# VHH binders against p53848r504to814: the designs that were tried, part 11

Target 1, 311 residues: p53848r504to814
Amino acid sequence: TYIMAIFNATPDSFSDGGEHFADIESQLNDIIKLCKDALYLHESVIIDVGGCSTRPNSIQASEEEEIRRSIPLIKAIRESTELPQDKVILSIDTYRSNVAKEAIKVGVDIINDISGGLFDSNMFAVIAENPEICYILSHTRGDISTMNRLAHYENFALGDSIQQEFVHNTDIQQLDDLKDKTVLIRNVGQEIGERYIKAIDNGVKRWQILIDPGLGFAKTWKQNLQIIRHIPILKNYSFTMNSNNSQVYVNLRNMPVLLGPSRKKFIGHITKDVDAKQRDFATGAVVASCIGFGSDMVRVHDVKNCSKSIK

## First folded at step 19 (VHH)

Design u6
Fold by ESMFold2, fold request of step 22:
Structure u6 (fold): chain B 311 residues (1-311), chain A 120 residues (1-120)
Amino acid sequence: as target 1 above (311 residues)
Amino acid sequence: EVQLVESGGGLVQPGGSLRLSCAASGFTFRDYDMYWVRQAPGKGLEWVSEIYPSGGSTKYPDSVKGRFTISRDNAKNTLYLQMNSLRPEDTAVYYCVKDLVYLGSSFDPRGQGTLVTVSS
């Protein structure tokens, strides 16, 4: 399992009347320490740089500000002589194709897109033009301001067009109990599949794509737990649907999966009324559970403490 | 480099049987999921069957379940499709496919396929 370490390239604080930004030198020093701590425990580390918050209802930085926050930092990381560059993988957390383009120019390896191309119709073209770039296709609904109101998974968006669904070799329609208990993860799988189809049809290669069910994006805290438990179902999910002059068949089997449980709101529900040290271990237990259910990559804030939990 | 050569097609009466073969080369056959897909005249491609590397797990769409059986011989690098109780709607060019993830408008099968015609 790979560890993706989160680094927020955002101001320490916002207030009316002024903006205060950490300088590149200070951010780079923090990242160098993060990388060295991670590489003490792992053969490689993935650093996920974000210049625009993707939390539900957050204020979105402009594209120009996102570029100013993130691109010079990525460049500085890649140019650093204090890091073993062959062991440091850089990811940028962005849903904007122009930000992705700029990040690619300065040596990013991964585009981490929480919208799965939903927020920027040019994203798939950018990824397709750069076949060496890995792309994380994540599930959400709506936009940053509306997604938390869209956590209703009783109805399938692809509805009547779905003809059959399978988990491994089991036709889900054969077993009512399997069908009933997996409505959420199958909804997520179908919606990921739809965006995956669009990526492939726009020239993205299947080996470029990792999928992310989007913990905390258009999901309640209980739904996040169900998704974690049902990662094996997602990873072995396939379905057919009819379309004009062709059948669409999508097979998510063996696609790499990223989960980002760290510091999500639902961890607070689980760890309510425990001390800070126990909350750190509870977060690590959730991360270990993600790995135990088959996550190929986990996205964390505290690499040192979470790494100890997964070992 | 990867080559998949389908054979065994032909003209068959409704209710008849036919066995398709696919000779695989240019890759380690035993390591991959294998598939049959078909294309009826004037129609798009349709997934017909899947088999896991070990041969122990298979799946089928409702349109052929109970009538078709996919199998493999890893020692001979050969994939098979046993088709029983054939119907006119099974008329199609059949292709074997390696490692199918997505079957849709961008799909391009590698082999020539083998034509199966079910007609009285």
Scores: ipSAE 0.392, ipTM 0.766, lowest interface PAE 3.2, mean pLDDT 80
Fold by OpenDDE, look of step 19:
Structure u6 (fold): chain B 311 residues (1-311), chain A 120 residues (1-120)
Amino acid sequence: as target 1 above (311 residues)
Amino acid sequence: EVQLVESGGGLVQPGGSLRLSCAASGFTFRDYDMYWVRQAPGKGLEWVSEIYPSGGSTKYPDSVKGRFTISRDNAKNTLYLQMNSLRPEDTAVYYCVKDLVYLGSSFDPRGQGTLVTVSS
């Protein structure tokens, strides 16, 4: 299991050139510490740099601002002699293709897109043009302002176009018996599959893609828990559908899965912790569950403790 | 270089049987999901069968379920498709495909195919 450390690059510290540099140094020191904590137990660490908050209903920074916040830092990380570069994988949390391009230029390895390409139609092209880059295809609905209202999963996303579903090591009849209980994960799988199809059609390769079912994005707190429990289904999910008088078969089997439960609201709902920072212990428990259910990668804030949970 | 060579196609009457073979080379055959797909004249590609690396798990669309059987011999790097109770609608070029990720858009390597014609 890979550990992805969340690092939010906030603009408040970037006022001028001098301050920017000072801020970068401070951020680097923090990152070095994160790496140290992770690498104490793990062979590698992923640093996921975000220059723009993507929380539901959050105000979105401009593209320019996002670049200003994230790209110099990524460059600094990649050029740092204080980091074991061979053990540090860089990721950028962005749904903007131009930001992704700039990040790639300075040495990012992963594009973490919460939108699965929904928010920027050029994202897949950028990924396709860079076959060495990994792309995290996340599940969501709507946009940052509307997604929370779109948590209805009673119907198949593909509607009547869906023909057959398959889960590895699961009989079709068994799946049918669990139909009502698995509607969510199957819908998520189908919608991921839809985005996957578009990615592939735009030249992205399967080996570039990791999937994220999008905890906290267009999901209720109960649904998030359900998704975690049903990761084995997602990791073994395939389906056929009719599209434009042609058959489409999508196979998500054995695709790497990322889960990012860290300090999420659904945890707070359960533990009654209003403050996200108080959710670290519970996050650790959830992380353990994520791994137990087959997550290949976990995205976390508390690297030190979650590192232990993972190990 | 990945190579897949399909064989075993031919003309058969309705209700007849054929067994297709696919010889694989250029990759570690035992590690990959293998697929049969077909393309009927004037139609798009259709998924016909799937088999996992160990051979212990197989999947079929309803269109061929109960009639077709996919199997593999990993020692021989060969994939098979036993087709029974053939129907005219089974007429197509059949392809062996490695690790199918998306049917209808992008395919992993496949061979030249083998033609199966079901006609009275």
Scores: ipSAE 0.505, ipTM 0.806, lowest interface PAE 1.2, mean pLDDT 91
Fold by OpenDDE, fold request of step 22:
Structure u6 (fold): chain B 311 residues (1-311), chain A 120 residues (1-120)
Amino acid sequence: as target 1 above (311 residues)
Amino acid sequence: EVQLVESGGGLVQPGGSLRLSCAASGFTFRDYDMYWVRQAPGKGLEWVSEIYPSGGSTKYPDSVKGRFTISRDNAKNTLYLQMNSLRPEDTAVYYCVKDLVYLGSSFDPRGQGTLVTVSS
């Protein structure tokens, strides 16, 4: 199991003009500490740098601002002699292809895209041009402002084009009980599959892709919990559909899965914790569950405590 | 280089049986999911069967379920497809595929195929 540490490069972390370098150094020191905490228990750590908030209904920074916030920091991390570089994997949280390009130039290993390519049609091309890069394909609907209104999942996300569905070697359509109980995760799987196909068609390789069912993105708090419990289904989900007068078969089996439950509202809803930082304890429990249900990677804020939960 | 060589195709009457073979080389056969796909004249590719590396799990579409059986011999690096109760609609070129990315992908290794013709 991999641990992905969230590092938000926020405006508060940056000062204007001549203080930029000082800000980078301060952030780097924080990252060094984070790495130490993680590497105490883990063989490697992923640092996911974000220059733009992707929370639902959040104000989106400009592309230029996102680059300004994230790229110099990523470069500094990659060039740091104070970090064990062989144990530090760098990720950028971005849905913008140009930001991804710039990040790749300075040594990022992973592109973490919450949109699964929906927000920038050039993202897959960028990933395809860089075969050494991993891409996290996340599930979402709509955009940052509309996604939470799109949490209604019907029997067939892709409509009547779906022919058959399988979990392992079991035809789900033959099992009514299972079919009814797994509508959400199957829809998520189908929509991930659709994005997967588009990625592949644009030259992305299967081995580059990790999937994220997108906790907190176009999901209710109950749905998020259900998704966590149904990760084993997602990891073994396949389906056939008709497309362009041809059959399409997609198998999500053996694709690594990332879950990012950290401090999310669904936890707060359960624990009645209004402040996100107060959700760290419960996050630890949820992280343990994520791993138990087969998550290959977990994205977290509190690396120190969550690393214990993972271990 | 990945090589897949399909064989066993031919002309058969409706209700007849054929056994296809696929000889695999250039990769660690036992580590990969294997697939059979087919392409009928004038139609697109169709998924026919899937088998996991261990051979313990198999999967079929409704179109061939109960009639076709996929199997593998990892020691011989060979994939098989036993086809029983053949129908005219089973007429197609059959391909062996390694680790199918998705059906229709140009990136999936496959052989030249073997032609199966079911006709009276």
Scores: ipSAE 0.801, ipTM 0.908, lowest interface PAE 0.6, mean pLDDT 93
Fold by ESMFold2, fold request of step 22:
Structure u6 (fold): chain B 311 residues (1-311), chain A 120 residues (1-120)
Amino acid sequence: as target 1 above (311 residues)
Amino acid sequence: EVQLVESGGGLVQPGGSLRLSCAASGFTFRDYDMYWVRQAPGKGLEWVSEIYPSGGSTKYPDSVKGRFTISRDNAKNTLYLQMNSLRPEDTAVYYCVKDLVYLGSSFDPRGQGTLVTVSS
């Protein structure tokens, strides 16, 4: 399982140790420390840099400000002689294609897009032009300001356009016995699959894509728990849709999955706990559950404590 | 170089049976899901079946479920499609596929396929 460590380059972060909006030298030193701590326990580390908050209802930095916050930092990390560059994987948390393009120029490895291409129609073209870049295709609904109102999964958003569904991990190979319990994860799978179709149609390669069901994006805290439990269903989900001259088939089976449970509000509901240290302990237990249900990558704030929970 | 060679197509009467084969080389066959897809004359592509690497799990769209059986022999690097109760609507060029993730306008089969014609 891979560890993706969060680094927020925006002042609205609640990460342990205070806010991280500082000059490039200070931020680079923080990242060097983070990488060295992670590499003490792991053979590699993924650093996910964010210059624009994606929290529901947050104020969005302009594209120019996001570039200013994130691109020089990524360049500085890649140019550092204090880091084993072959063991440090860089991700940028952005939904803007121009930010992704600039990050690629300075040596990023992963584009982590919480919108799955919904917020910028040029994103897939950028990824397709750069076949060595990994892309995280995440599920949400609406936009940053509206997503909380769209967490209603009783009906399928794609409705009659879905002809057939398959879940390959059940021994009886029947959906009917589980239909009431799996509506949420099947909705997520269909909507991810639709965005996946668009990515492939724009030339993105299968090997570039990881999927993320988007914990905390257009989901209630109870829905987050159901998603974690049903990761095996998502990883074995496929479906067909009608098209004008052919049947479109999408297969999510065996695609790598990222989960980011760290410090989400739903952990506070479970633990009835406001203290960040106690939330980090509970997050470690949830991370271990994510791995047990089949997550291939976990995104965390506290690498050391979560790594101990994994082991 | 990945190579997939389909064979076993031909002319068959409605209600008849036919077995397709696909000889695979250039990759570790036993590690991959394998698929059959088809293209009817003048129509788009259709996914027909899937089989797990072990051969223990198979899936079919409703259009062929109960009539077609996919199987594999990992020792011979060969994929099979047993087609029973054939209908004129099954007339198509059939292709075997490795790593099917998406079937739509961007499909590019590696082989020439094998033509199945179901006609009186």
Scores: ipSAE 0.194, ipTM 0.662, lowest interface PAE 4.9, mean pLDDT 79

## First folded at step 20 (VHH)

Design v2
Fold by OpenDDE, look of step 20:
Structure v2 (fold): chain B 311 residues (1-311), chain A 120 residues (1-120)
Amino acid sequence: as target 1 above (311 residues)
Amino acid sequence: EVQLVESGGGLVQPGGSLRLSCAASGFTFRDYDMYWVRQAPGKGLEWVSEIYPKGGSTKYPDSVKGRFTISRDNAKNTLYLQMNSLRPEDTAVYYCVKDLVYIGSSFDPRGQGTLVTVSS
């Protein structure tokens, strides 16, 4: 299991002019420490740098601001002689194709897109142009401002376009109990599949793609828990659909899966922790659960403790 | 390395029959779903058949149902497609495809394909 460390490059972390360099150095030192902590237990660590908050209902930074916050830092990380570069995988948390382009130029390995290509129609083209880059295709609905209202899931999320569904190489229609209980994860799978098709159609290769079911995005706290439990279903899910008067078969079987439960509200709901920072211990437990259910990668804030949970 | 080698294509008259073969290597063949897909001139990829592992179920789109039969020999690591009652619209390059792929636009791994031409 891979550990992905969240690093938010917030406005407070960057200043103008000469102070900018000081800020980068400070951030880099924090990242170095984080990497040391992770690499104490793991062979590699993923650093996911974000220059823009993607939380539901968050104010979105401009593209220029996002670039200013993230790209110099990423460059500094990649050029650092204090880091074992062969063990540090760099990721950028962005849904913007231009930010992705700039990040790729400075040495990111992963584009982490919470929108699954929904927010920027050029994202897939950028990924396709860079076959060495990994792309995290995340599930969401709507946009940053509307997703929280779009948590209703029904059989056949894509409507009549879905023809057949398979779990563990079995038609879902033959699995009565499972069919009724797995509507959510199958809907998520279908919608991920739809985005997957779009990515492939734009030249993205299957080996570039990791899947994130999008915990906390267009999902209730109960649904997030259900999704975690049904990761084995997702990892064995396939379906047929009609697209442009042609039948398409989508196979999500054994696709790498990323889960990011860290400090999320659904944990707070359970533990009654209002403050996100107080959710780290419970997050560790959830991380262990995610791994138990087959997650290949876990995205976390508390790398030191969560690395222990992973190990 | 996964290898898929298709064979058996050729020119056939409408109403004729062909049997395609696919030799698979580089993976545990018996454990995977296998597929046939085809690409007609000027058209996208089309799924034409599926077979589950270990002698499992078969599936077909309506376009070929009743005419095509997919089968496999796990001992020989070979996939087959028996095509009967061939039509001009069946003209295409046929590919053998391993599971864990997207069928319809692009997929990996795949072989070089075998050309089937149905013409009078």
Scores: ipSAE 0.000, ipTM 0.222, lowest interface PAE 14.5, mean pLDDT 88
Fold by ESMFold2, look of step 21:
Structure v2 (fold): chain B 311 residues (1-311), chain A 120 residues (1-120)
Amino acid sequence: as target 1 above (311 residues)
Amino acid sequence: EVQLVESGGGLVQPGGSLRLSCAASGFTFRDYDMYWVRQAPGKGLEWVSEIYPKGGSTKYPDSVKGRFTISRDNAKNTLYLQMNSLRPEDTAVYYCVKDLVYIGSSFDPRGQGTLVTVSS
């Protein structure tokens, strides 16, 4: 399983009596320490840089501010002689195609898009023009301000278009036996499939894509737990659908899956928010569960503590 | 370079049988899922079957289940499709495919395919 470490390139807080932007050298030093700690335990590390919050209902930085926060930092990381560049993979957490384009120019490896192309219709074109770039296609509904109101998974968005579904895992019972228990993960799989179709139709290559069911995006805390438990279904899911008197086939089997459970609100429901060390261990237990159910990559804030849980 | 060469198609009467072959080269055949897809005249591509690397797990859409059997010979790097009880609606160009993830308007098969025509 691969570790993706979160680095927020946002204001550090009110340390000087007000909010101000941390300098690049200070951020780079923090990243160097993070990488050294991770590489002590792992053969490689992925650093996910975010210049704009993607938390539900958060206030979105302008595109220009997101670029100013993230692009110089990515460039500095790429140019550092204190990092083993062959072991450090760079990801940018952005849903904006122009930010992605600028990040690619300075040497990013991965575009981590929580919207799966929903928020910026030009994103797939940028990815397609850069076939060496990995793209994380994540599930959400609506936008940052509306997604939490869209967590009702009783009806399928692709509805009557779906011809047939399959789970390509012999350890899983026939889908008919699991139908009511799997409505959420099947909804997520079909909606990911819809975005995947659009990515491929816009020239994105299949080997560029990882999928992410989007823990905490348009999902309740109980739904997040269901998704984690049902990762084996998602990883072995395929379906056919009718489109303009033709068949479309989508197969998610063998697609790499990313999960980002770390420090999400649902961890607070489990831990009851009473002790920082208990929250850290509970996060580690959730991460271990993600791996146990088959996640290929986990996105975490505290690499050292979560690495102990993974091992 | 990955190469997949389909053969064994032809004209056959309804109710008849036909066996397709696919010679694979340029990759480690025994390590990959393999698939058959088909395209009827004027129609889009349709997934027909899947087989796992070990050959012990196969999948089919309802349209061909019970009539078609996919198999593989990993020593010969060859994929097969046994087609029984053929119907006129099975008329199509058949392609073998490695690592199938998506069939839709933008999918292009890699080989020439082999034509199967079912008619009286």
Scores: ipSAE 0.205, ipTM 0.642, lowest interface PAE 4.9, mean pLDDT 78

Design v6
Fold by ESMFold2, look of step 21:
Structure v6 (fold): chain B 311 residues (1-311), chain A 120 residues (1-120)
Amino acid sequence: as target 1 above (311 residues)
Amino acid sequence: EVQLVESGGGLVQPGGSLRLSCAASGFTFRDYDMYWVRQAPGKGLEWVSEIYPSGGSTKYPDSVKGRFTISRDNAKNTLYLQMNSLRPEDTAVYYCAKDLVYLGSSFDPRGQGTLVTVSS
């Protein structure tokens, strides 16, 4: 299982220019420490750099601000002689195609897009032009300000567009014992699949794509738990759908899956602890269950503590 | 223009064998997952096999596992399906597909498909 370590390139309240460069040195030192912690227990580490908050209802940095926060840091990490470059994989957490394009120029390996292309219609073109780049296609609904009002999964959003569904190579109609229990994860899978089709239509290759069901994005805390439990369903899901009056087959089977349970609000409901940093130890148990249900990659804040749970 | 041309179907007795071929053009074949799907008369599409770009990983539903073998020749842009121990329930029109494939409006497939009939 790969570990993806979260690094927020948050702004200090310093003026532009000279003090921004001092922040890069401090951030790079933090990343070197993070890599040391991860590589003690793992053969490689993925560093996920974010310059814009993607939490529901958060204030969004401008594209220019996001570039200023993230791109110089990505460049500095990739140019560092203090890091084992063959063991450090760089990801940028962005939903903006121009930010992704700039990150690719300075040596990023992965574009982690919480919107799955929903927030920027040019994202797939950027990924397609760069076949060496991996793309994390994540599920959400609406936009940052509306997404948590869209957590109603009792009915399939794609409705009659879906013609047949398969779980573990079996038509869902033969699996009545699971049909009513898996509506949520199948709904998520169908919506991921629709965005997957659009990515493929734009020239993105299947081998570039990892999928993420988007814990905490347009989901209630109970729904997050159901998604974790039903990762085996998602990893064995395929379906046919109508798209522009044509039928297409969408196969999510054996797609690599990322889960990011760390410090999410729903862990506080389980542990009744509000402080996100104090939830790091409880997160370890949740991470272990994500791995047990088949997650190929886990996204965490506390690499050292969570690494013990992964082992 | 993406084109997929299926061939190799025919009438065969139960227990017999057939080998299907799919000639692909209009896209970089070696970069895509490829699939075989089938449609029995009056039924919906059923997935019957999948092969990754390298050819190193293949998958099958339980209904055909052990009897069908998918393969690909990336130099010839050709996909194959070896079907052994055929049964009457394997009777269908067989289509090849890349991961994102339109089968036309109201089930008008891109290729003609190839009919496999297993009887008597």
Scores: ipSAE 0.000, ipTM 0.144, lowest interface PAE 19.1, mean pLDDT 78
Fold by OpenDDE, look of step 20:
Structure v6 (fold): chain B 311 residues (1-311), chain A 120 residues (1-120)
Amino acid sequence: as target 1 above (311 residues)
Amino acid sequence: EVQLVESGGGLVQPGGSLRLSCAASGFTFRDYDMYWVRQAPGKGLEWVSEIYPSGGSTKYPDSVKGRFTISRDNAKNTLYLQMNSLRPEDTAVYYCAKDLVYLGSSFDPRGQGTLVTVSS
């Protein structure tokens, strides 16, 4: 299991009015500490740098600002002699292909795209051009402003295009109890699969792709919990669909899965914690559950405590 | 400490023009998107203009598009808003803003604002 540490390169980090350089140094020191905490228990740590908030309904920073926030920092991290570089995996949280390109140039290993390629049509091309890069394909619906209204999973995502579905290589029609209970995760899987096929069609390789069912993106708090519980289903899910007068087989089986439950609203809903920072303890419990249900990677804010949960 | 100081507001007749200024300090101005937002009496904050760090890209809502022009002088750490063809509905306190705040149309930090009143 891998731990992905969230690091937001936001203006809040620039509170001291200093030059950009001073800000980078401060951020780097924070990252060094974060790495130390993680590496105390783990062999490696993923640092996920975000220069733009991707929370639902958030106003998006410009591409230019996102680059300025994230790329110099990523470069500084990769060039730091104070970090064990062989144990530090760098990720950028971006849905913008140009930001991804710039990040790749300075040594990022992972592109974490919450949009699954929906927000930038050039993303898959960028990933395809860089076969050494890992791409996290996340599930979402709509865009940053509309996704919260799109949490209806009563219908099959791909509708009549779906011909057969398999869980553990068994036709879902033979699994009556499971069929009725797994509509959500299968829909999520179908939509992930559709994006997956598009990625593949654009030259992305299967080995580049991790999937994220997108906790908190176009999902209710109950749905998020269901998704966590049904990760084993997702990891064993495949289906056939009609595409361009041909049948396409989509197999998500054994693909690595990332879950990012950290401090999210669904936790707050359960614990009645309004402040996200108060959700760290409960996050640890949820992280343990994520791992228990087969998550290969967990994305968290509280690295120190969550690392214990993972271990 | 981040400081934003707006100026240039006042009373103007419909169809008139004003130019607002915002003096920024306490952060690397040239690296940030900057915004003008306004709050009319009894209404919430409304975004009225955005400019990218380099100044090469600007955005406007339909309500002010074609009438307002945002610009910046990074050497002077100053943001501007040229407002033409002003309408009564443009009456508001205008704020310069740096950061986007989560949930809705909140901008923080912002200055104390400058009042623009459009009235015959």
Scores: ipSAE 0.064, ipTM 0.578, lowest interface PAE 2.6, mean pLDDT 89

